# VHH binders against p49116, part 38

Target 1, 238 residues: p49116
Amino acid sequence: EGPLLSDTHVTFKLTMPSPMPEYLNVHYICESASRLLFLSMHWARSIPAFQALGQDCNTSLVRACWNELFTLGLAQCAQVMSLSTILAAIVNHLQNSIQEDKLSGDRIKQVMEHIWKLQEFCNSMAKLDIDGYEYAYLKAIVLFSPDHPGLTSTSQIEKFQEKAQMELQDYVQKTYSEDTYRLARILVRLPALRLMSSNITEELFFTGLIGNVSIDSIIPYILKMETAEYNGQITGAS

## First folded at step 20 (VHH)

Design pa107
Fold by ESMFold2, fold request of step 23:
Structure pa107 (fold): chain B 238 residues (1-238), chain A 119 residues (1-119)
Amino acid sequence: as target 1 above (238 residues)
Amino acid sequence: DVQLVESGGGLVQAGGSLRLSCAASGFRFSEYAMYWGRQAPGKGREWVSGISGDSSYTAYADSVEGRFTISRDNAKNTLYLQMNNLKPEDTALYYCATYEYSGRPEDYWGQGTQVTVSS
């Protein structure tokens, strides 16, 4: 076996819809998020270890972790997508929802707490100056998690996760040799991903595209898409 | 258009060995992962093993790890399964599988080759 990830898995280039609207709106936010989702799914599908596990296992893994993978993508791409500006626009919109009785006060509180957790996570990753290699291995650790309920073939998944952890450790030790605690600081950020609600992520970023259907329901179709269709969804071309 | 044809099955005694082959055509073989599955009488389909398109990664069901070896020859468009130390519970119809990205959402699989392991 070779390395779990190659240099092609380190590149993670998100291109934003153009032109930038005068004011951010739900359509722009949803298109931006969709591009990130499809980029993340394409990334996962290209990993040879992921391919070897088979389609049923692939679908189960992605259903279990897509929100964590998406959240890592948000953190990695926060600057290029102006995520702080997007989240501020969403917060302003939520105040209008109270006045129009669209959401209950309890729901608004849940959504605001989620936004705060997301901002805190992205800020902590930026302060650590997480690089592209580190993000790639963190995504692999999240993808190959044997801990999600309902998975089969957990011994193979565990082996691949351990390989991702070993390669991250080796990379950090070689690249950041003067920062003894960097690996530990990076790894303690991962539990925060489990606190992110996929339901709220869908509400914040995907309401305009999927209506009442969940990302869970479209995962099998996204994973089976042809490369040309992926490229169209990632860039918005058709 | 996709064709997957398995061969190499047969009747063997416990502890014996077999090598299965899967001849593939109708798609770009080297760019896609390939899989072996099996179906025992009265049971559902079971994933056995998979291999990435470039052969860099393989994976095995717990029940066969250490006894079975998946491999491929991309120049011949052929997938293999070396089965050693066979047990009666390995008795099944063995089939190879893949998917083709052009217009179909389902995995493609062959008709299979029967492996029967006697005590």
Scores: ipSAE 0.495, ipTM 0.810, lowest interface PAE 2.2, mean pLDDT 85
Fold by OpenDDE, fold request of step 23:
Structure pa107 (fold): chain B 238 residues (1-238), chain A 119 residues (1-119)
Amino acid sequence: as target 1 above (238 residues)
Amino acid sequence: DVQLVESGGGLVQAGGSLRLSCAASGFRFSEYAMYWGRQAPGKGREWVSGISGDSSYTAYADSVEGRFTISRDNAKNTLYLQMNNLKPEDTALYYCATYEYSGRPEDYWGQGTQVTVSS
C-alpha cells in the first residue's frame, strides 16, 4: 500500500465568509464554523483509506471524532479565522444570555471553561509551530481511532491509525531531525482534545444554523454532499 | 442510471473458493470507492470489504480479513471479490455497492449474487 496521506491531503484552505462584519454576529460565527466543519469532513472523505471503509464505518468514525477534528481545524486555521476575535464575540454573546438569566451558574462555568480550553489548545499548537503535514497526520490519527464505542472493523481502523502514526514519525524525523522529541511533544497534545465537550462546542459554534438538529444527525449528509455545495448550503440555512 | 450487476455466486463446500464479479455502469467508476456487502438469512446487511477509486487502499471486515481479497479493474468497470477458505457463516446474498453522488445522498446496490457454503 502507498502512503496513507498525499500532498493533496496537506492542503487545508479555509475560506472565510465575506465581508467580515464590523460586529461578529452569531450568523458569521456559525457560518465560519460550518465551513470549517464541512472542510474537515470533506478532507476526511478525500482519504483513500477512509473511502475504503464504507459509508457506515465512515459515519461512525466521524460521529465519534468530529469535535476533535473540528478543534484541530480551529487550531490550524486560527489566524485565518481570527479565532481570538471569534471567541471574544462568543463570550460577548454569552454575556447577554447571562444577563437575561438564561443560564445557571454551573452552566456558565462549564461553557467558559470550555472556551478557555479551546483557546489554550490552539495557543499550545501555535507555540509548537505545527506545520501542515503534521496537522494532516494528527487529524488522520484522530480520525482512525479504534477505541470509540460501537465501531466495527476496529482491526482495520487500527491499522490505518498505525500507518498515520508511522508516517508522522517518519516525516518528523526527516523534517525536524535536530528536534529529537518533537514527535512526543506533538502527540501529547492529543489527549486535550478528548477532554472537550462536543455538546458545548456545538452550542457555541453552531447554534442558529442547525436549530434543534444535532451535528451527529447531519454528518451522513455532509459526507455525501458535493464539496462545492457546502457554501450554498450554509448560506441558505442562514 | 447507476447499474450494478453481481455474478459468480454458487454452492461451494466449506474450505472452498469463489470469485465474485460486479459489472458497473452509469457513473464514473474510477472516481468512486466500491464495496461488497452481504446479507445472511435472518440478518441485516453488513459491510464486507471496500476499495478506493484508485485501488490504492482496501479494507475488510474482521470476519473476512485474511480470507477475502477485493480488487477492481477500472478499465473494465468491474469489481471483484476473491473469497478463499469459505465457511458456512459466509453464506449470504452478496451485494456490490457504491455511493456515487448524483444530486442526493443515496446508496446504490445491485441485486446480489447468492453464495452458499455447505458444511
Scores: ipSAE 0.876, ipTM 0.944, lowest interface PAE 0.4, mean pLDDT 92
Fold by ESMFold2, fold request of step 23:
Structure pa107 (fold): chain B 238 residues (1-238), chain A 119 residues (1-119)
Amino acid sequence: as target 1 above (238 residues)
Amino acid sequence: DVQLVESGGGLVQAGGSLRLSCAASGFRFSEYAMYWGRQAPGKGREWVSGISGDSSYTAYADSVEGRFTISRDNAKNTLYLQMNNLKPEDTALYYCATYEYSGRPEDYWGQGTQVTVSS
């Protein structure tokens, strides 16, 4: 077998809606987040190992990890998305909702703690100067997680995850040979992704598009979308 | 028009071997992943194995790993399944399939070839 990922899987270029409005609004945030989600899912489906597992397994894997992939994408694209500005606007809205007694205190606390965790995750990744190759392998590691209940091809998924881990290790040791502990510092960031709530991510980034429909329910349709059709929907005509 | 035609099924004794073929036409075969599935009596359809378009990756259901080998010949537009050490629980209608990530909802399936493993 060849490498799990090729150079085409390292490219991860997010294109934002243009122009950025003077004041951030739910529509702009949702469109921006939707573009990142589609980019992340189409990245996953381009991987030969992922393709070999079949459509049902593909859907199950992405349903299990889409929030982790999305969060890695947020960290990778934080500057182009102006993520800190988006999160600040959301925090301000939540504080105004407390003043107006519009939301329960327990829910607001949960959402603010999630925002804090997301900001700290993105800051820690930026501080480590994670490069595009490292992001690609981290995404593959979270994608090929065999621990999700209900998966049927657990041994094959474990094999692909181990290969992603080995290739990341080889890349880091070769590229950052002077930094003995870089791999360990990178890998200890992964557990934070499992603690991110997909429900809260939907509330923060997808309320304007999804209404009462969860990301979980639309994943099979996103995975089936033609690359040309996807590009047309994201950029309009083409 | 996409066409998938399976062949090579039959009756074999437990422990025996069988090689299935799937002739494909009507699409750019080497660009798409291909799959084998099966349907046993009284059961739903089950994924058995898959292979990427360039053959660089294969995957197997846990129940057949180590006994079945998927392969393809892109020059002949043909998909294969080598089945060794067959067991009675492998008895099923075997079919090949492709799922195009093309934005079309169509799953392309062959009509299948019967494999029966006697005790």
Scores: ipSAE 0.513, ipTM 0.821, lowest interface PAE 2.2, mean pLDDT 84
Fold by ESMFold2, fold request of step 23:
Structure pa107 (fold): chain B 238 residues (1-238), chain A 119 residues (1-119)
Amino acid sequence: as target 1 above (238 residues)
Amino acid sequence: DVQLVESGGGLVQAGGSLRLSCAASGFRFSEYAMYWGRQAPGKGREWVSGISGDSSYTAYADSVEGRFTISRDNAKNTLYLQMNNLKPEDTALYYCATYEYSGRPEDYWGQGTQVTVSS
């Protein structure tokens, strides 16, 4: 069998809503986040190894890791998204929510800690200058996690994850041969993704779209969406 | 219209082999991943194996790995399942399928071919 990922899986081009508003609002943040989420799930769906697994397995894998994929996408696209500006706007909104007593003090602290963890993660990835190939393999490693509950084909999923790890190792050794510790630095960033809260991510980025519906509930529908339908929904029919 | 027609089922002794075929039409076969599933008496449908459109990747349920081999011939629009070292637990109606993730909202299944493995 061939490589797990090809060059077509390295391309990850996020297109932002136009025009960018003078002041960020819930609609712009939610549309931007939705575009990244759909791009990430379309990326996963395009992988031949993922396609070879059954539909139930595909849904289970994405439900288990969508927040990790989304967080890697935020780091990869931080400049294009103006993520620092989005997070600053969210922090300002949280300060106003204190005045309105809409959230408990414990919840606000939890949300602020999550924002700082996200900023730390994105900064560490930028400091390492993680390239598109490395992001693609990191995403594959989190996608093909065999340890999530409810999975079938665990042996095959583990083999695909090991192949992603092997291909990342080979890529880093070839491309960054003078940097002996690069692979180790990259891999130690992955545990931080598991600590990111799906619930808080939904609150931060999807409040205007997802009221009482969680992202994990809509994943089967997102995976079935036609690319043309997705573009129409995100950009509007022109 | 998508059509999937399975063949090659039958009665076989434990330890024996069968090769199933699935003739496909009504879509660009090479662009889609294809799957084999099965349904044993009184049980729900179980995914058995899948193969990517260009055959670059295959995947198997843990229960059949090492015994079953999925393949396809894109020039003939045909999907295959080579089943070796068959066990009574493999007795089921076997069907081929394709799952549409874009362009079509529904899954497509064949009617199936019966495989019976005697003790």
Scores: ipSAE 0.381, ipTM 0.771, lowest interface PAE 3.5, mean pLDDT 84
Fold by OpenDDE, look of step 22:
Structure pa107 (fold): chain B 238 residues (1-238), chain A 119 residues (1-119)
Amino acid sequence: as target 1 above (238 residues)
Amino acid sequence: DVQLVESGGGLVQAGGSLRLSCAASGFRFSEYAMYWGRQAPGKGREWVSGISGDSSYTAYADSVEGRFTISRDNAKNTLYLQMNNLKPEDTALYYCATYEYSGRPEDYWGQGTQVTVSS
């Protein structure tokens, strides 16, 4: 078999809504997040190995790992997104909710911790100076994770994950030959993704746009959507 | 219109082999992944195998891994499934399938070909 990923899978260019508002409102944040989400899912469906698994398995995999893919995307696109500014805006909006006593103390703590974890993860990835190839392989490893409950064809999924891991290893060895522990440093970041709540991520980035519709419920449609059309369909932009 | 026509099914003894074919028309065959599925009596549809548009990658259900081989001839717009070491539990209506990334929720599949494996 050929490589799991090609150079076309390394490219991950997020286009932000334009113009950027003076004040980052909920709509701008949600639209930005939606674009990233769609980019991430369409990236996945562009992988031949992913395509070969079939619609049901593909949907199940994305449902299981969309939060992790999204978070990796946040890290990768942090500069383009001005992620720090977005997160600050989210915190500001949360403060308004706190003042209105809409959230319990425990929930506030959970949400704030989640934001902190997101920021720390992205900062850690920036410090490692992860390149586009490494991000692509990390996403593939996350995507082809066989350890999620309810998955079928787990043997095949595992094989694809191993392929991703091997290719990452080869790339790192070739590109960063003087850094013998780079692979390990990169891979130990992955557990942090599993500690992040998909529910909280959804609430922070998507609630203002999709309302009562869950990311889980729209994933099958996103995977079938034309790449050029996702902005209009999710954001309602005309 | 998309059309998928399966053939090659039949009655075979356990341990035997069959080769299924699926003739595709109405779309750019090489641009889409293709799949084999099956439906056994009293059971729901089950994914069996898939192959990417460029044939670079194949995938198999755990139950058929090592026994079945999916392939395609893009020049002939034909999908194949070589089934070896068949078992009674492989008895089912086998169908080929695809779907377009066009925003439509519906998938495409043929009428199927019956495979019966006797003990």
Scores: ipSAE 0.859, ipTM 0.933, lowest interface PAE 0.4, mean pLDDT 91

Design pa107
Fold by OpenDDE, fold request of step 23:
Structure pa107 (fold): chain B 238 residues (1-238), chain A 119 residues (1-119)
Amino acid sequence: as target 1 above (238 residues)
Amino acid sequence: DVQLVESGGGLVQAGGSLRLSCAASGFRFSEYAMYWGRQAPGKGREWVSGISGDSSYTAYADSVEGRFTISRDNAKNTLYLQMNNLKPEDTALYYCATYEYSGRPEDYWGQGTQVTVSS
């Protein structure tokens, strides 16, 4: 059996909306996030093992892990996206909601903690200097997670996840032979992804484009759209 | 026009074997993953197995893993399903399927071939 991922799966290039506004508005943030989401989903779609699972399973997997994939994408594309600036802008926009008493104190705390967790995760990944191969394998590991409720073919999914893990291990051993504990340091970051709420992520990054439509509901459409439609709005699916 | 035509179904005793074939036409066969599904009486359509376009990866439902083998011959535009150690629970109409991206995104299914496993 061949490798789970090829060099083509290592490439993960996000194209930001143009032109960049002087002040990051909600639309720019949502559009940027949407492009990242589309890129992440289409990346998954390009994996032969993923293709083999069929559309129903694919949809279920992506529904289960889109937040994790998206977050890994944020980390990987943090520089291109100017993520710190985006997050700061999001916080600023939230101030309006706070001033208008649209959110409870508990909700405000929850949202701010989520933003903090996102930033910290991305900082931690930057500190580790994760390369494109490692990101690709990490994405594959979270994509082929068998432990989500409601999944079918969990045995097969587990096998693919194991394959991803093994290939990551081999890559790290080969590429970073002087750092014997690098793999462990990388893998130990994955639990942080599970601590992040998909609902809050959706609210922060996608509310401006999808309105009341959930990411879960549009995932099948994203998986079926042409790659050339990256620059399209999620609203087209609603 | 995408065409999928299944064959190879029939009546078999429990523990027996069958090999299904699906002849595909009307699209670039090797560029698309292919799937087998089945529908038992009174049940919904169930995914059984899939294979990537380049045959590099296969996948199976938990219920058939270790018993069924999916394969393809891209030169012949044909998909196969080798079914071993068949069980009465495997009784169903078996379909081959694909999702074609080159035109209007659409799922394509054949008419199916009946597999009946007797106790």
Scores: ipSAE 0.880, ipTM 0.946, lowest interface PAE 0.4, mean pLDDT 92
Fold by OpenDDE, second read of step 21:
Structure pa107 (fold): chain B 238 residues (1-238), chain A 119 residues (1-119)
Amino acid sequence: as target 1 above (238 residues)
Amino acid sequence: DVQLVESGGGLVQAGGSLRLSCAASGFRFSEYAMYWGRQAPGKGREWVSGISGDSSYTAYADSVEGRFTISRDNAKNTLYLQMNNLKPEDTALYYCATYEYSGRPEDYWGQGTQVTVSS
């Protein structure tokens, strides 16, 4: 078998909505997040091993890990997105809800903690100076996680995950030979992804666009979307 | 229009072998992953195996791994499934499937070919 990922899978370029508003509004945030989500899912779709698993398994995998993929994408695209500014804007918008007494104290705490976790994770990834190859492999490891409940063909999924891990190991060994423990430092960041609530992420980044529609419910449609159509939407040429 | 036509099914004894074929038309065959699925009596459809467009990767359900081999001939627009060491539990209608990324929520599959494995 050939490599799980190729150089084409390393490319992960997010295009932000244009123009940027003077003040980041909910629509801009949601649009930005949606583009990242689509990019992440279509990235997964571009992997031959992922394609080979079939539509049902693909959908199940993405449903299981979209929050983790999205979060890795946030970390990877933090500069392009001005993530800190987006998060600050989200907090500001949240203040309106707080003032209107729409949220319980416990919920406010939960949401704020989630935002903190997102920021901390992205900061930690930045501190590690994770490169595009490493992000690609980390995404693949997250994508081909066999330990999510309800998955079928877990043996095959595990094999793909192992392949991703091995390729990451080889890459790190080759590229960062002077840093003996880099692989370990990178991998130990992954558990933090599972501490983050997909529901809260959805609420913070997507409520303005999808309303009452869940990310879970639209995943099959995103995966089925024509790449050309997606690209057209990004460039505004549609 | 996408068309998938399966063949090669039949009756075989446990431990025997069959080779299924699927003739594809109506789409850019080599650009899309292809799949085999099956539906046993009284059961829902089950994914069996998949292969990427360029054949670089294959995948198998746990129940058939090591026994079945999926392959394709892009020049002939044909998908294959070599089934070895067949078991009674493999008895099902086997169908060829593909998914064209067109923005439509549609999957494509053939009418299937019957595989019956006797004890």
Scores: ipSAE 0.842, ipTM 0.929, lowest interface PAE 0.5, mean pLDDT 91

Design pa110
Fold by OpenDDE, second read of step 21:
Order: C-alpha cells, then structure tokens, then sequence
Structure pa110 (fold): chain B 238 residues (1-238), chain A 119 residues (1-119)
C-alpha cells in the first residue's frame, strides 16, 4: 500500500473571482467561499483512499468535516483570499443587520465570537508557518476522522487517519528535524476546528449565494461535479 | 451511458468461496473508484468494499475484513470480489457501483448478482 498522499495532493491553488470589486460585497464573498469549498471537496476526491471508501461513507465524512476542511482552507489560502479584508467586510455587513434589529444580542455575540475564532485560528496557523504538505496531511487527518457520529466503517477510516498522521510525522521529522516539537504544535491546533459552528460558518460565507439551501444538502452534488465543469465555471468567472 | 453487469453469484455452503465479477462500460474505468455493495433480504444496502481507480488503495467493511478481497483489471474494465470463508450472514444481492462524476449525486450500479450461503 502506497502513501496516503502524494505530491499532487499538496497542490491547493484557489482562484479568486475576478475582477475584485472596490467594495467586497456579499456575492463576492460567497463566490470566493464556494470556490474554496469546491476545491476542498474535490481535493478529497483526488485521494485514492477516499476513492476506496463507499459513496455513503464519503458523503458522510465530508458532511461531518466540511467546516473543518473549509477552515483549514481559509487558513491556507488566507493571503490569496485577503481573508482579513473578507472578514472585515462580513462584520460590516453584519452591522447593517444589527442596525435593522434582525439579530438578538446573544446571536450577535455568537457570530462575532465565531469570526474571532476563525481569525485567531488562521493567525495561529500563519504564525506556525504551516507549509503545503502539512496542510495536506492536516486536512487528511480531519477528513478521515472516525469519531464523528453516524459513520460506518470506522475501523477503515481510522486506519487512513493513522496513515495520514504517520506520514505527517515522517514529513515533519525529515523537513523540520531541528524542531523536535513541531508535530505536536501543529496537531494541537486541530481541536480549535471542532469549536467552530458549521451553521455560523454557513451563514457568514454562503447565505448570499445558496439562500436557504444547506451545505449539507449540496455536498453530494459537489462531490459528483466534474472537475472540467468546475474549472469551466472558474474560467467563465475570470 | 454507464453500464455495470455483475456475475459470479450462486449458492455456496458456509465456509465456501465465490468470486464475483463486474463488467463496466460507458466511462473511463481506470479513472474512477469502484465499490461493491450488498442488500440482504429485508435490509438496506450496505457498502462492502471499495478500490481506488489505480488500485493503490482498497477498503473493506468490518464485517468482511480479512475474508473478502477486492481487485480490478483496468485493461478489461472489470471489477472483482473474491469472497472466502463465506457465512450465512453474507447472503445478499451483491452489486457493483462507480464513483463516475457527472454532476449528479446518484451512483451508478448494476442489477446485482445473488449470493446465498447455506448453513
């Protein structure tokens, strides 16, 4: 059995919508987020181990971890996305909602805390200077998480996760031999992903585009979307 | 159009073996993962085993791990399932399916082949 990930899985290039508007609007944010989401899910599809799992399992895994994958993607693509600017724009848009008294005080607090958590997580990853290989392995570890409720074939999923962890360990040991505790520092960031609400993420990044449609409901369609179709959409939008 | 045709099923005694085949057409077989599922009487469909397009990875349900072996011949556009040490609980209609991506959420699967294991 070969490596879980190859060099092809390290590449994670997000193409932003063009042109960038003078003021980041909801549509631009949602389009950007959607591209990242699609990229993340198609990344998963490209993994042979993922292909070896059944459709139901694949869908269940992605449904369980899409928020975590998306968040890791945000961190990884923070510079390309100008994430800080996007988040600021989101906050500004939320202020309009606040002024219209559409949100309760508690909800406002929850949303703002979520934005803070996202920003802090991405900042922490930037401070660690996580490279493309490390991101790929972290995403794989998150993807092949056996501890989500309702999953089948958890033993097999666990094996894949272990393989991802082992390969990450080997990579870190090889690449960062002078930093003995780098692996630990990287892995301890993963729990922060579980603290983030998928619902709030969906509301912040996707409401303007998908309306009342849930990310959960479109995941099967995204997973079955042809890469050519996706690329065509990106090219058309460019 | 994607077409999958299963064969190799039959009646076998507990502890026996069968080898299932699935002939695939209508898509670039080698580029897609394939998997076997089964449906026992009165039960829903369940995933049994899967294999990546390049055969580099295989996966098995816990219930069949160590007993079943999935393989494929991309030159023949054929998927296989070697079933050893069969048990009565393995009795089911076995079907093959693909991860062919067409923008539709539905998988493609065949009509299935019946496997019956007697005690």
Amino acid sequence: as target 1 above (238 residues)
Amino acid sequence: DVQLVESGGGLVQAGGSLRLSCAASGFKFSEYGMYWGRQAPGKGREWVSGISGDSSYTAYADSVEGRFTISRDNAKNTLYLQMNNLKPEDTALYYCATYEYSGRPEDYWGQGTQVTVSS
Scores: ipSAE 0.744, ipTM 0.889, lowest interface PAE 0.6, mean pLDDT 91

